# VHH binders against Enoyl-CoA delta isomerase 1, mitochondrial (ECI1), part 12

Target 1, 258 residues: Enoyl-CoA delta isomerase 1, mitochondrial (ECI1), of Homo sapiens (Human) (p42126)
Amino acid sequence: QRVLVEPDAGAGVAVMKFKNPPVNSLSLEFLTELVISLEKLENDKSFRGVILTSDRPGVFSAGLDLTEMCGRSPAHYAGYWKAVQELWLRLYQSNLVLVSAINGACPAGGCLVALTCDYRILADNPRYCIGLNETQLGIIAPFWLKDTLENTIGHRAAERALQLGLLFPPAEALQVGIVDQVVPEEQVQSTALSAIAQWMAIPDHARQLTKAMMRKATASRLVTQRDADVQNFVSFISKDSIQKSLQMYLERLKEEKG

## First folded at step 1 (VHH)

Design g01 (framework vhh_ozoralizumab_d1)
Fold by ESMFold2-Fast, scan of step 1:
Structure g01 (fold): chain B 258 residues (1-258), chain A 130 residues (1-130)
Amino acid sequence: as target 1 above (258 residues)
Amino acid sequence: EVQLVESGGGLVQPGGSLRLSCAASGFTFSSYAMYWVRQAPGKGLEWVSEISGSGGSTKYPDSVKGRFTISRDNAKNTLYLQMNSLRPEDTAVYYCAKTDSGSPQKWYRQLLQSGYFDYRGQGTLVTVSS
């Protein structure tokens, strides 16, 4: 199992731990297990909130699995991107209170997950950065992820961050507003429990309708053009120049780790 | 400078046992989780085992669970992999590995590939055949 769910029955909260060694890459299988785990919690009325964190030391999630986007068929790329869209839609519009307890590095797809949450807590460790750094690989964050970041930190900060592929260390992450709290690593879990309790103090009906109202326009923009977004992704990623760049990047990455 | 040096590989018959060692230096060993990964001929990297910095938590994929045991000696800065009931499909180069988040540019490049680690040793070859 790539997702561990630990209930905190007394609080109405479950802790969802990412367990896809070694770096919680968003493989097709991991994406699928995340969606299934979320659906199970949403269908269980004993739970009102979920804390998302990593069971892996030092990494919340390394982001998208590049091996899902290179050396495969166009049909595979389409299936993978549909799974990425599905995870984002399900998390972003979830009726549960979602809190990310970021106990490790959080780039790209990891930041995608964190940005869907209602509240973000980052461990105060200079090695743990958060951001959408796709441009450093020569790829582009999709419009719906760009919208999510823009809604969180504002247009100008988001444009600078996305064009430059910025990863924010803890102090800068707090200043720009991509995270809500920065605390010592050993306090991340207790801080997440305190934060989620505050959100759960609000009656579910009012909180859920307000969340839906605030997020509907952003989510609907993807819903109305999912297939077009998939086709744009498949067309872009399938280009010989992009495929060769990704292959060279993956080979260089293997060589550099020697 | 982080250095990881594996040893203990060799030729063994199916059903046999082998113990791999990894000598670590250049970092506070007890503060980091450590990993064993392997690469079979013509295949990609496969995660084999994980151990927490204290040694109190270990993890294995189903392919080796019950047969392989990861352990560490923090006083000696050494990581071990005890391999029992070896099978021909266990034939691979085995690597000791560590992850670390350096500068955003360095660690980002290193963490983007599934199964990639900041540091990996030169590896030790394990061949299981009769």
Scores: ipSAE 0.000, ipTM 0.148, lowest interface PAE 14.9, mean pLDDT 85

Design g02 (framework vhh_7zox_3)
Fold by ESMFold2-Fast, scan of step 1:
Structure g02 (fold): chain B 258 residues (1-258), chain A 129 residues (1-129)
Amino acid sequence: as target 1 above (258 residues)
Amino acid sequence: DVQLVESGGGLVQPGGSLRLSCVASGFTFSDYAMGWVRQAPGKGLEWVSDIYSGGSTGYADSVKGRFAISRDNAKNTLYLQMNRLKPEDTAVYYCATGSTPEDLYRYWAESGLSGFDYAGQGTQVTVSS
């Protein structure tokens, strides 16, 4: 079990804790368990909100598992990318109030998860940065993730952040608007509980329809071209130049430690 | 010239205990996160435990409650106390390092394959009757 769910049915809230050691990488198994856990909470009328956080502070999620994207078959890449799309679609369009309590580093795919939420709280620790740093890895954020960032921080800030692969430390994250609050690490959980209570005070019907209306165009853009996006990803990632770039990045990480 | 030298492995019966040690040199040990990973025969690498420079510890679910990681910064040594050993714990155990918790996660999450150019030779743990 890579996802721990701590229910508080009386409050209508569950805390979903990421537990995919060492760093909550979005492996195929972890992606699958996240979707299943979310679906169970959505199907249980006791719950109206979910707080997403890491079981272990320090890393919220390291993002995409590069080993799922390198040295594998085209069929594996297709299955992996479809799982990534499914997680984003399910989180982004969820009828539950989602609050991310970011108690650790939040790069790339971690930021993908955080960006799907209705509200984001980041611990005030200079080691905990958030951003879409795909270009630093020699890959690109898909158009639907780019749209999600652009909807959150605006076109120019998103363009600069995506092209440069920026990771924002807490003060800059708050300034650019990628997170809504920055608080001392020991206050992240209580702040998330306060925030989710505020969102849940709104009648579900009106809140859910407004969320759907605001997010429909972005979600529909992926829904109408999911298979094409998978094929484009598989073709891109399978190129010798991209595979070599990823292999070099992985080797660089090993060498930088020595 | 980073060097990590593991020791303390051996043959032990189920329910037994072993303490692994890793002596580090070539870097400022106290500034670095340290960890243990293992590889069972014919299996892939499995993260076992880590300890941040600040002392915070993490454990894989398979070993939680049975293993304890610790460090002695004065001796540049990392330890893994292994209790209530099971046949499933049979593996080569490797010591590894990272500059910070964030650096260590990049190493394991993004390398995924080995990431052990500065890990030691490993120490064999065999749990059998």
Scores: ipSAE 0.013, ipTM 0.371, lowest interface PAE 8.3, mean pLDDT 86

Design g03 (framework vhh_3k1k_2)
Fold by ESMFold2-Fast, scan of step 1:
Structure g03 (fold): chain B 258 residues (1-258), chain A 123 residues (1-123)
Amino acid sequence: as target 1 above (258 residues)
Amino acid sequence: QVQLVESGGALVQPGGSLRLSCAASGFTFSSYAMRWYRQAPGKEREWVAGISGSGGSTSYEDSVKGRFTISRDDARNTVYLQMNSLKPEDTAVYYCAKDYWESGRYLEYFDYWGQGTQVTVSS
């Protein structure tokens, strides 16, 4: 089990803890478990909100699993990317209040998850940065993720952040608006519980319809062109130059750890 | 843009000492962990030492523990590797890199690997 759910049915809240060691990489298996866990909570009328966090502090999620994107078949890349799209669609459009309690590093795919939430809290630790750093690997954030960032921090800041692959340390993350609060690490959980209670004080029907109205255009852009986006990803990632770059990086990581 | 420039490499006798420097530009130096790597001809690149962005944590490959010391000077945007009791097997080109291995592993790939600095340990 790669997702731990700690329910508090009396409060209408569940805490979803990422437990995919070593760094909560978004493997195909982990993506699938995240979607199933979310769906179970959505289908259980006891729950109105979910706090997303890491089981162990240090890394919220390191992002996409590069081993899913290198040395595999085109069919595997297509399946992987469909799973990434599914996670984003399910989280972004969820009727539950979602709060990310970011108790660790949050690059790339980790930031994807955080950006789907209604509210983001980041631990005040200079090692815990958040951002869409795909360009640093020579790959590209998909248009629907670009739209999500742009909706959060504005066009100008998003363009600079995406082109340069910026990771924001806590103070800069708060200033640019990619996170809503920065608090001492030991206060992240209690702050998340306070924040989710505030959002859950709003009647569900009104909150849910407002969320849907605000997010419909962004979500619909992907829904109407999912297959085209998959084909674009498969074509891009399958390029020899990209595959060689990813292979070199993966070999680098192996050398560094032993 | 990110630039890393290594210097200080030389020919030294076994048992000698050498200090390597890496001058960094194009990023917020104090926010990033810094690492030293080395590569001998025909061998894979090997991690040597690392220092956290705060400077509070250092780590070393087993073969260099007790002999090498990594340090940083954030005011000068420079990371150092002090090498003592050098051995012939330390002969390699030494490279520095910025990374957040535990927090932002993707950053390492885009470090500009400079020419490195050649260290040769021979009599």
Scores: ipSAE 0.000, ipTM 0.129, lowest interface PAE 13.8, mean pLDDT 86

Design g04 (framework vhh_lunsekimig_d3)
Fold by ESMFold2-Fast, scan of step 1:
Structure g04 (fold): chain B 258 residues (1-258), chain A 122 residues (1-122)
Amino acid sequence: as target 1 above (258 residues)
Amino acid sequence: EVQLVESGGGVVQPGGSLRLSCAASGFTFSSYALYWYRQAAGIERELIASIYSGGSTNYVDSVKGRFTISRDNSENTMYLQMNSLRAEDTGLYYCARWKSYSGYKTLPFDYWGQGTLVTVSS
C-alpha cells in the first residue's frame, strides 16, 4: 500500500499518509490509490475531515513522477495526465474538510495536492519549501493549477512565482499566503488536529455549499476542456527538446542519488 | 462522566524505560481513538502518539522507534511504552480523547487526564 489511512471514527477524522518511497512521487499507481482512498472516505458517513501528510519524514511529496513523462508512449502520457487531472478535481471539490500537514519538502505536484486543501500547515524547517517550480524543469503548470495558485496568493504573486518557478521557504510561504500556519516540525500533527477540529465545528451543509460555490468556476474551467488539456500536455511533453531535457534531469537526479 | 487517569511516571536514567498507563471510564473505550500529549518546560503541549479504534498507530518523528502506544479494550486502558529515554523526553504526559462534533472548541480534544510527570535524569 502507497496510502495509509488511519481512521478516528469517533472524531469523524481520518489521517491519510503518503507512503510511496522514496519521495512520494505522484506515479500513476499512487495517483490511483489516492483517488480510491479519498472516495472511500467520502462515501463513509463516519468521516467529515481528512488530514493529508507524509509517512516518510522530510518529504511531503516531490511532485509528479518524471518517469511517467519521459521515454513512454503518447497513450501513456495521456493516461497519466488524466489521472493527475482526476486527483486535482476530486481533492479540490471534495465535500470533506481537507487539511495538509506538510512535514517535508512540497514542490510542484506536492504543492498541487497542498493547494487543493482547505488549510495548510508547514513545518518550520528551511529545507522544506513549497511552490510550483515547473518552469525550472523547462515545463509549465497547467492553467487549472495556475488558477488554483492565483486564487490562493493573488494574481501578481502567482505570476512571479510561476514564471520564476519559486519554492518558498516557511517564513516566505506564510508571508505570501501559500500556507496558513508555520509551526515547529514536531507540532505539525497536533496543529493539524486542532485546525481540522475548528473547521469541523461548522455545520457540514453550510460549509460544503460555501466551498462548492467558491470553487465551482475554477473546477468547471477544467471540466469543460479536460480532453483539450490532455492533448496539449501530450503534444508538449512529446517534443524531442522536452524529452531530452527530462532525460538529462533524471540522469542528474540519479547521480545525486535521487 | 468521561474520565482519563494517567499513571506510571517517575524518575529514570538516560537510556532507561518507563511504561505509562491511561485508565479510561465513562465511555465505550473500544469506539474511540486515544492520544498521548507531552508538555516540556518552556515548550507548548504537543501530540506525540495516537492509537485509533482499529489499532493503527501514529508517532511524532522524535519518538518513532523508541515509544510504542498500545491499548487493551478489555481493561479500558491505553499504554505508552517508552524506551531509550533522553533528557529531552522530560515533561508532563497527558492522555486525551477527542469526541465527535459538538460545536465550537478551543482545544482539539474535550477530555484530558491530569498528567503524569516523567523526569529523565541520573
Scores: ipSAE 0.000, ipTM 0.110, lowest interface PAE 21.7, mean pLDDT 86

Design g05 (framework vhh_ozoralizumab_d1)
Fold by ESMFold2-Fast, scan of step 1:
Structure g05 (fold): chain B 258 residues (1-258), chain A 123 residues (1-123)
Amino acid sequence: as target 1 above (258 residues)
Amino acid sequence: EVQLVESGGGLVQPGGSLRLSCAASGFTFSDYYMYWVRQAPGKGLEWVSEISSSGSTIKYPDSVKGRFTISRDNAKNTLYLQMNSLRPEDTAVYYCAKGYDEWRSLYDAFDYRGQGTLVTVSS
C-alpha cells in the first residue's frame, strides 16, 4: 500500500499520506492508488476534506517517475500519461476540500499535486522547494499544468518559473503565491487541520459550485483535448534526443547515489 | 540498519568555531550524498550543506556560505562540518542526513537523519 489514509470521521477529515518509498515518485501504480483512494473518500459521506502529506518528512513527492518515460514502448507512455491526466483531473475537480501539507521537497509532479489543492502549507525549510522544474531536463509542462500554475501565481511569474524551471524555497514560494502559508515543520499538520476547518465552515453546496465555476474552463480544456495531449506527449517523449537526455540524467543519478 | 551518530556540539562564543562529526554505519557510505541540516528552537529544519558521494559537488545556502565547510572521509565512513565565525542565529540541533536510494527521481533529498548534536552560540 502506497497511500495511507488516517480518518477523523468526527471532524469530516481524512489525512492521506504518500508512502511510495523512497521519494514518492509518481509511478503508474502510485498514480492508480492515489485516484482510487481519492474516489473512496469522495464516495464516503463521512468526509468533507482531505489533507495530503508525505508519510515521511523530507520529500512530499519527487514528481514523475522517469523510468515510466524512458526505454519503454509508445503504448506504455500513452498509458502512463493518461494516468497522470486522470490524477490531475480527479484532484483539480474534487468536491472535497483539499489541503496540501507539504512536509518536504515538492518538485515537478509533486508540485502538480500541490497545485490541485485549495490551500497549500509549506514547512519552513529552504531544502523543501516547490516548482515545475521540467525544463531543467529538457521536457515541457503540459498546457493544463501551465494553466494551473498561471491561475495560481499569474501569467508573468508563471512564464518566468516555467521557462527557467524554477524551484522556490519557502520564502520565495510565499512571496510569489505558490503556497499560502509557511510554518515551522512541527506545525505543518496542526496548521493544515486549522486551515481545512476554515474551508469546511462554508456550506458544501456553495463552496463546491464556486470551485467548479472557477476551475471549469481549465479542466474542460484538458477534457476536450485528452487524446491530442496524449499523442503530443508520446510523440515528444519518444524522440531520440529526448530519450537520450533522460537516459543520461538517470545514469547521472545512479552514479551519484549508488 | 542505518545509523548516523553526530558529535562535536557544545557551547561556543560568537565568532568562535566548532567541528561536527557524523559516524555512519549500516550502508555503503561512499555511494550516497550526505547532508547537514539544523533545527533552531521553535523553527523548522534548515538545510545547511550537501556533499556528493565522491566529494566533488558541494553546496551551501547563503546563510552559511563562506563560514561553514562540509567534507567527508569515505575510508572512515565519516562526515564533517567545520563551522567558523559562529553567530547567535546558528544556535540549533545539527543533524547528519543520508540521501535517498532512489536513482529514478528528479529530486535529491535525504531519507534518514541521526539524533543530532546541540550547538549553542551565546556570550
Scores: ipSAE 0.005, ipTM 0.230, lowest interface PAE 10.0, mean pLDDT 87

Design g06 (framework vhh_7zox_3)
Fold by ESMFold2-Fast, scan of step 1:
Structure g06 (fold): chain B 258 residues (1-258), chain A 122 residues (1-122)
Amino acid sequence: as target 1 above (258 residues)
Amino acid sequence: DVQLVESGGGLVQPGGSLRLSCVASGFTFSSYWMGWVRQAPGKGLEWVSDISSGGSTGYADSVKGRFAISRDNAKNTLYLQMNRLKPEDTAVYYCATYSDERYGDWLGMDVAGQGTQVTVSS
């Protein structure tokens, strides 16, 4: 099991803990379990909110699993990207209050997950950065993820962050608005419980309709062109130059010879 | 500049034991998660084990019950005790640390060493 779900007794809240070692990479299996876990919580009327966090502190999620995007078939890339789209759509449009309790590093696909949430809390640890750093790998954030970041931090900040592949340490993350709160690591869980209680104080129908109104245009832009986005991803990732870049990046685990 | 120096590999018969060491420098070792990854001939990189700054450990299913990771913060040294070694454990073993500057990689880890070769054969 890659996802642990712990109910908070009587509060109408579940804590969803990522447990896909070593770094909670978004493998096809982990993506599938996340969607199933979310769907189960959405179908259980006992729950109105979910806190997303890592089972072990240090890394919230390292993002997309590069082994799903390198050395594989075009059919595999298509299936993987469809799973990534499904996770984003399900989280972004969820009727549940979602709070990310970011107790670790949160780059790329980890930031994708965090950005879908209604509220983000980051532990005050300079080693825990958040951002969409795809360009550092020679790849591109898809338009729907770019839209999500832009909706959160504004056009100019998003353009600079995306073009340069920036990862924001806690103080900068708070300043640019990619996270809503920065607290000592030992307070992240209690802060998340307090935050989600404030959001849940609003009647569900009014909150849910407002969330849908705010997010429908962004979500619909992907929904109407999912297949085109998959084809664009597969075509891009399959290029020899991109495959070579990804292979070389995976080789970063080996000593550089200068 | 993170520097990790692995040692302790060698040739061993099936069922034997080896203890790998990794001496770290260039960062505050005690505050970082540390781990071991390996690469078998003709295969990709495989995560083996990790240990948090607080001592919490994790293991790949293939090595659970046979390998034990530990750290000595006073010596800036990471260890991997490998017991009941199998031919399929043959690989180059790399010491790694998680770095916020390099998160987004497949492992989210920095490897600065040459690795140490473990060969399990008769």
Scores: ipSAE 0.006, ipTM 0.319, lowest interface PAE 9.8, mean pLDDT 87

Design g07 (framework vhh_3k1k_2)
Fold by ESMFold2-Fast, scan of step 1:
Structure g07 (fold): chain B 258 residues (1-258), chain A 129 residues (1-129)
Amino acid sequence: as target 1 above (258 residues)
Amino acid sequence: QVQLVESGGALVQPGGSLRLSCAASGFTFSDYAMRWYRQAPGKEREWVAGISWSGGSTSYEDSVKGRFTISRDDARNTVYLQMNSLKPEDTAVYYCAAGSYDSSEYYRLPSDESEYDYWGQGTQVTVSS
């Protein structure tokens, strides 16, 4: 399985570990398993919080699976994008406390997942960067992801980061506010457990209503525009120039010395 | 569920030849780059050879170039290491490793370890008279 859940029902916490080798790419199958796993935890009264992390350190998630977006039918692109939207909506609006324990590189779609959480902890390793680097691949972060980043780091920082496709190393990630804490790699898990305990000390009713109030406008903007966003994505990704760019990137990866 | 099983290790005289095999199961073999590593007694594990997921690119550590050949048979989910002109310094446990070609939005991985998610148990090669 691509998602491992290690429950501690007595503490009201589950640790959700990504295990979709080699780099936890958000394939259609992995997206589906993440949503199902989250729903199971939300429907179990034993759990109030979830820590999201990678089963193996090194890469938290390397983002969207490009094979889902290249060489396929428009119907496939639509289905894939709907699954991406569904994951974001479910995570962003979850009634559970979500903490990302970022024990590896966190670019693009990985950063999408981290940004949905209530709190983000990044391992202090200069090789682990976080950011929305879609423009470096010639693709565009959707408006709802742009809104999420803007809500987190502010308009100007978000515009610069998105246009240039910036990936922030740990010190810069903390400074710009895309993560809340940077700690030695071996302390990421214990720090996440401490952080989630602080959030869970707040009565669920008040915490959940406040989260919903704070996130309603951003989530609703996608909910009312889901089909239009899908059509915009399908139209963009289907362009010959975009398809050729993605094909060239995938061919480069395939022929690199193994 | 995911498994790599090395075989073919043996005692061989200097100048001899040996073929190692690594049988893969539990994943889509044709999506993965494959590598061979070795570890001699008292030394660190070192990379020996690699083959891309398509088989179109191969790479070798300098000391084995011209003597070793890596190949793959996707129909049999197997990667091979053909070892010729064996030397005593080739004595080691040989390991097979698998890593996907990284179809993600991420241009560069932080380390080569992130490409290798599955390792075998190893097979012993001893070169001596």
Scores: ipSAE 0.015, ipTM 0.375, lowest interface PAE 6.5, mean pLDDT 87

Design g08 (framework vhh_lunsekimig_d3)
Fold by ESMFold2-Fast, scan of step 1:
Structure g08 (fold): chain B 258 residues (1-258), chain A 129 residues (1-129)
Amino acid sequence: as target 1 above (258 residues)
Amino acid sequence: EVQLVESGGGVVQPGGSLRLSCAASGFTFSSYALYWYRQAAGIERELIASISSGGSTNYVDSVKGRFTISRDNSENTMYLQMNSLRAEDTGLYYCAKESGDSAYWEQLYRDLSSGFDYWGQGTLVTVSS
């Protein structure tokens, strides 16, 4: 089990802990378990909010799993990217209050998850940077993820961050508005519990309808273009030059583990 | 800003002992593995001892049984107790901080040509007759 769901002592809240070692990479299995876990909580009337965090501190999630994107069939790449889209759609449009308790580094796909939440808390540790750094890796954030960042920090800041592939350390993350609070690492969990309680104080019907109204246009852009986005991803990743670069990168990672 | 400051070096005769200290600031000390490296003139820097966040230790064969690495999380300090010192132990000793989770930091390092390992200025150990 790659996802641990723990009911909080208080009624109506679950803590969802990422446990896909070593870095909570978004493998196909992990993506699938995240969606299933979220659906179970959404279908259980006992739960109104979820705190997302890593079981082990240090890395919230390193993002996409490169082994899902190299040495596989086009059908596998399509299935993988559909799973990535599904996770984003499910989290972004969830009727639950979602709070990310970011107790570790949060680049790329980790930032994707954090950005879907209603509220973000980052541990005050200079190693725990957050951002969409895809361009520094020679790839691009999909348009729906670009839209999510732009909705959070504004057009100008998002364009600069995306073109340069910026990872924000805690003080800069708070200043630009990609996170809502920065607190000492030992206070992240208690701060998340306090924050989710504030959001859950609002009547569900009004909060949920407001969230849906605010997020509908962004979500609908992906819904209407899912297949085209998958085709674009598969075409890009299947290029011989990209596949060779990814293969060499994965081989180097394996060799350096000792 | 991450800071690592080594101390405790000096001149000793063969068979002597020294205790090196590495004082750390600017990060959550208890969360990271820490290392001692040494470098002699004209020789590449070598890892001699490591201690994980959980306290697990490893040593290079040439110092096993003679050197002991330890950490004090309440004082943000790592130590290297060196016993039965030999002439070949002479060198500049550095402490270093883990760059984070190996898969994450390794992946980013390869792509960006950057790492998060931090080094101190070093402390000189001289063993002479």
Scores: ipSAE 0.005, ipTM 0.145, lowest interface PAE 11.8, mean pLDDT 84

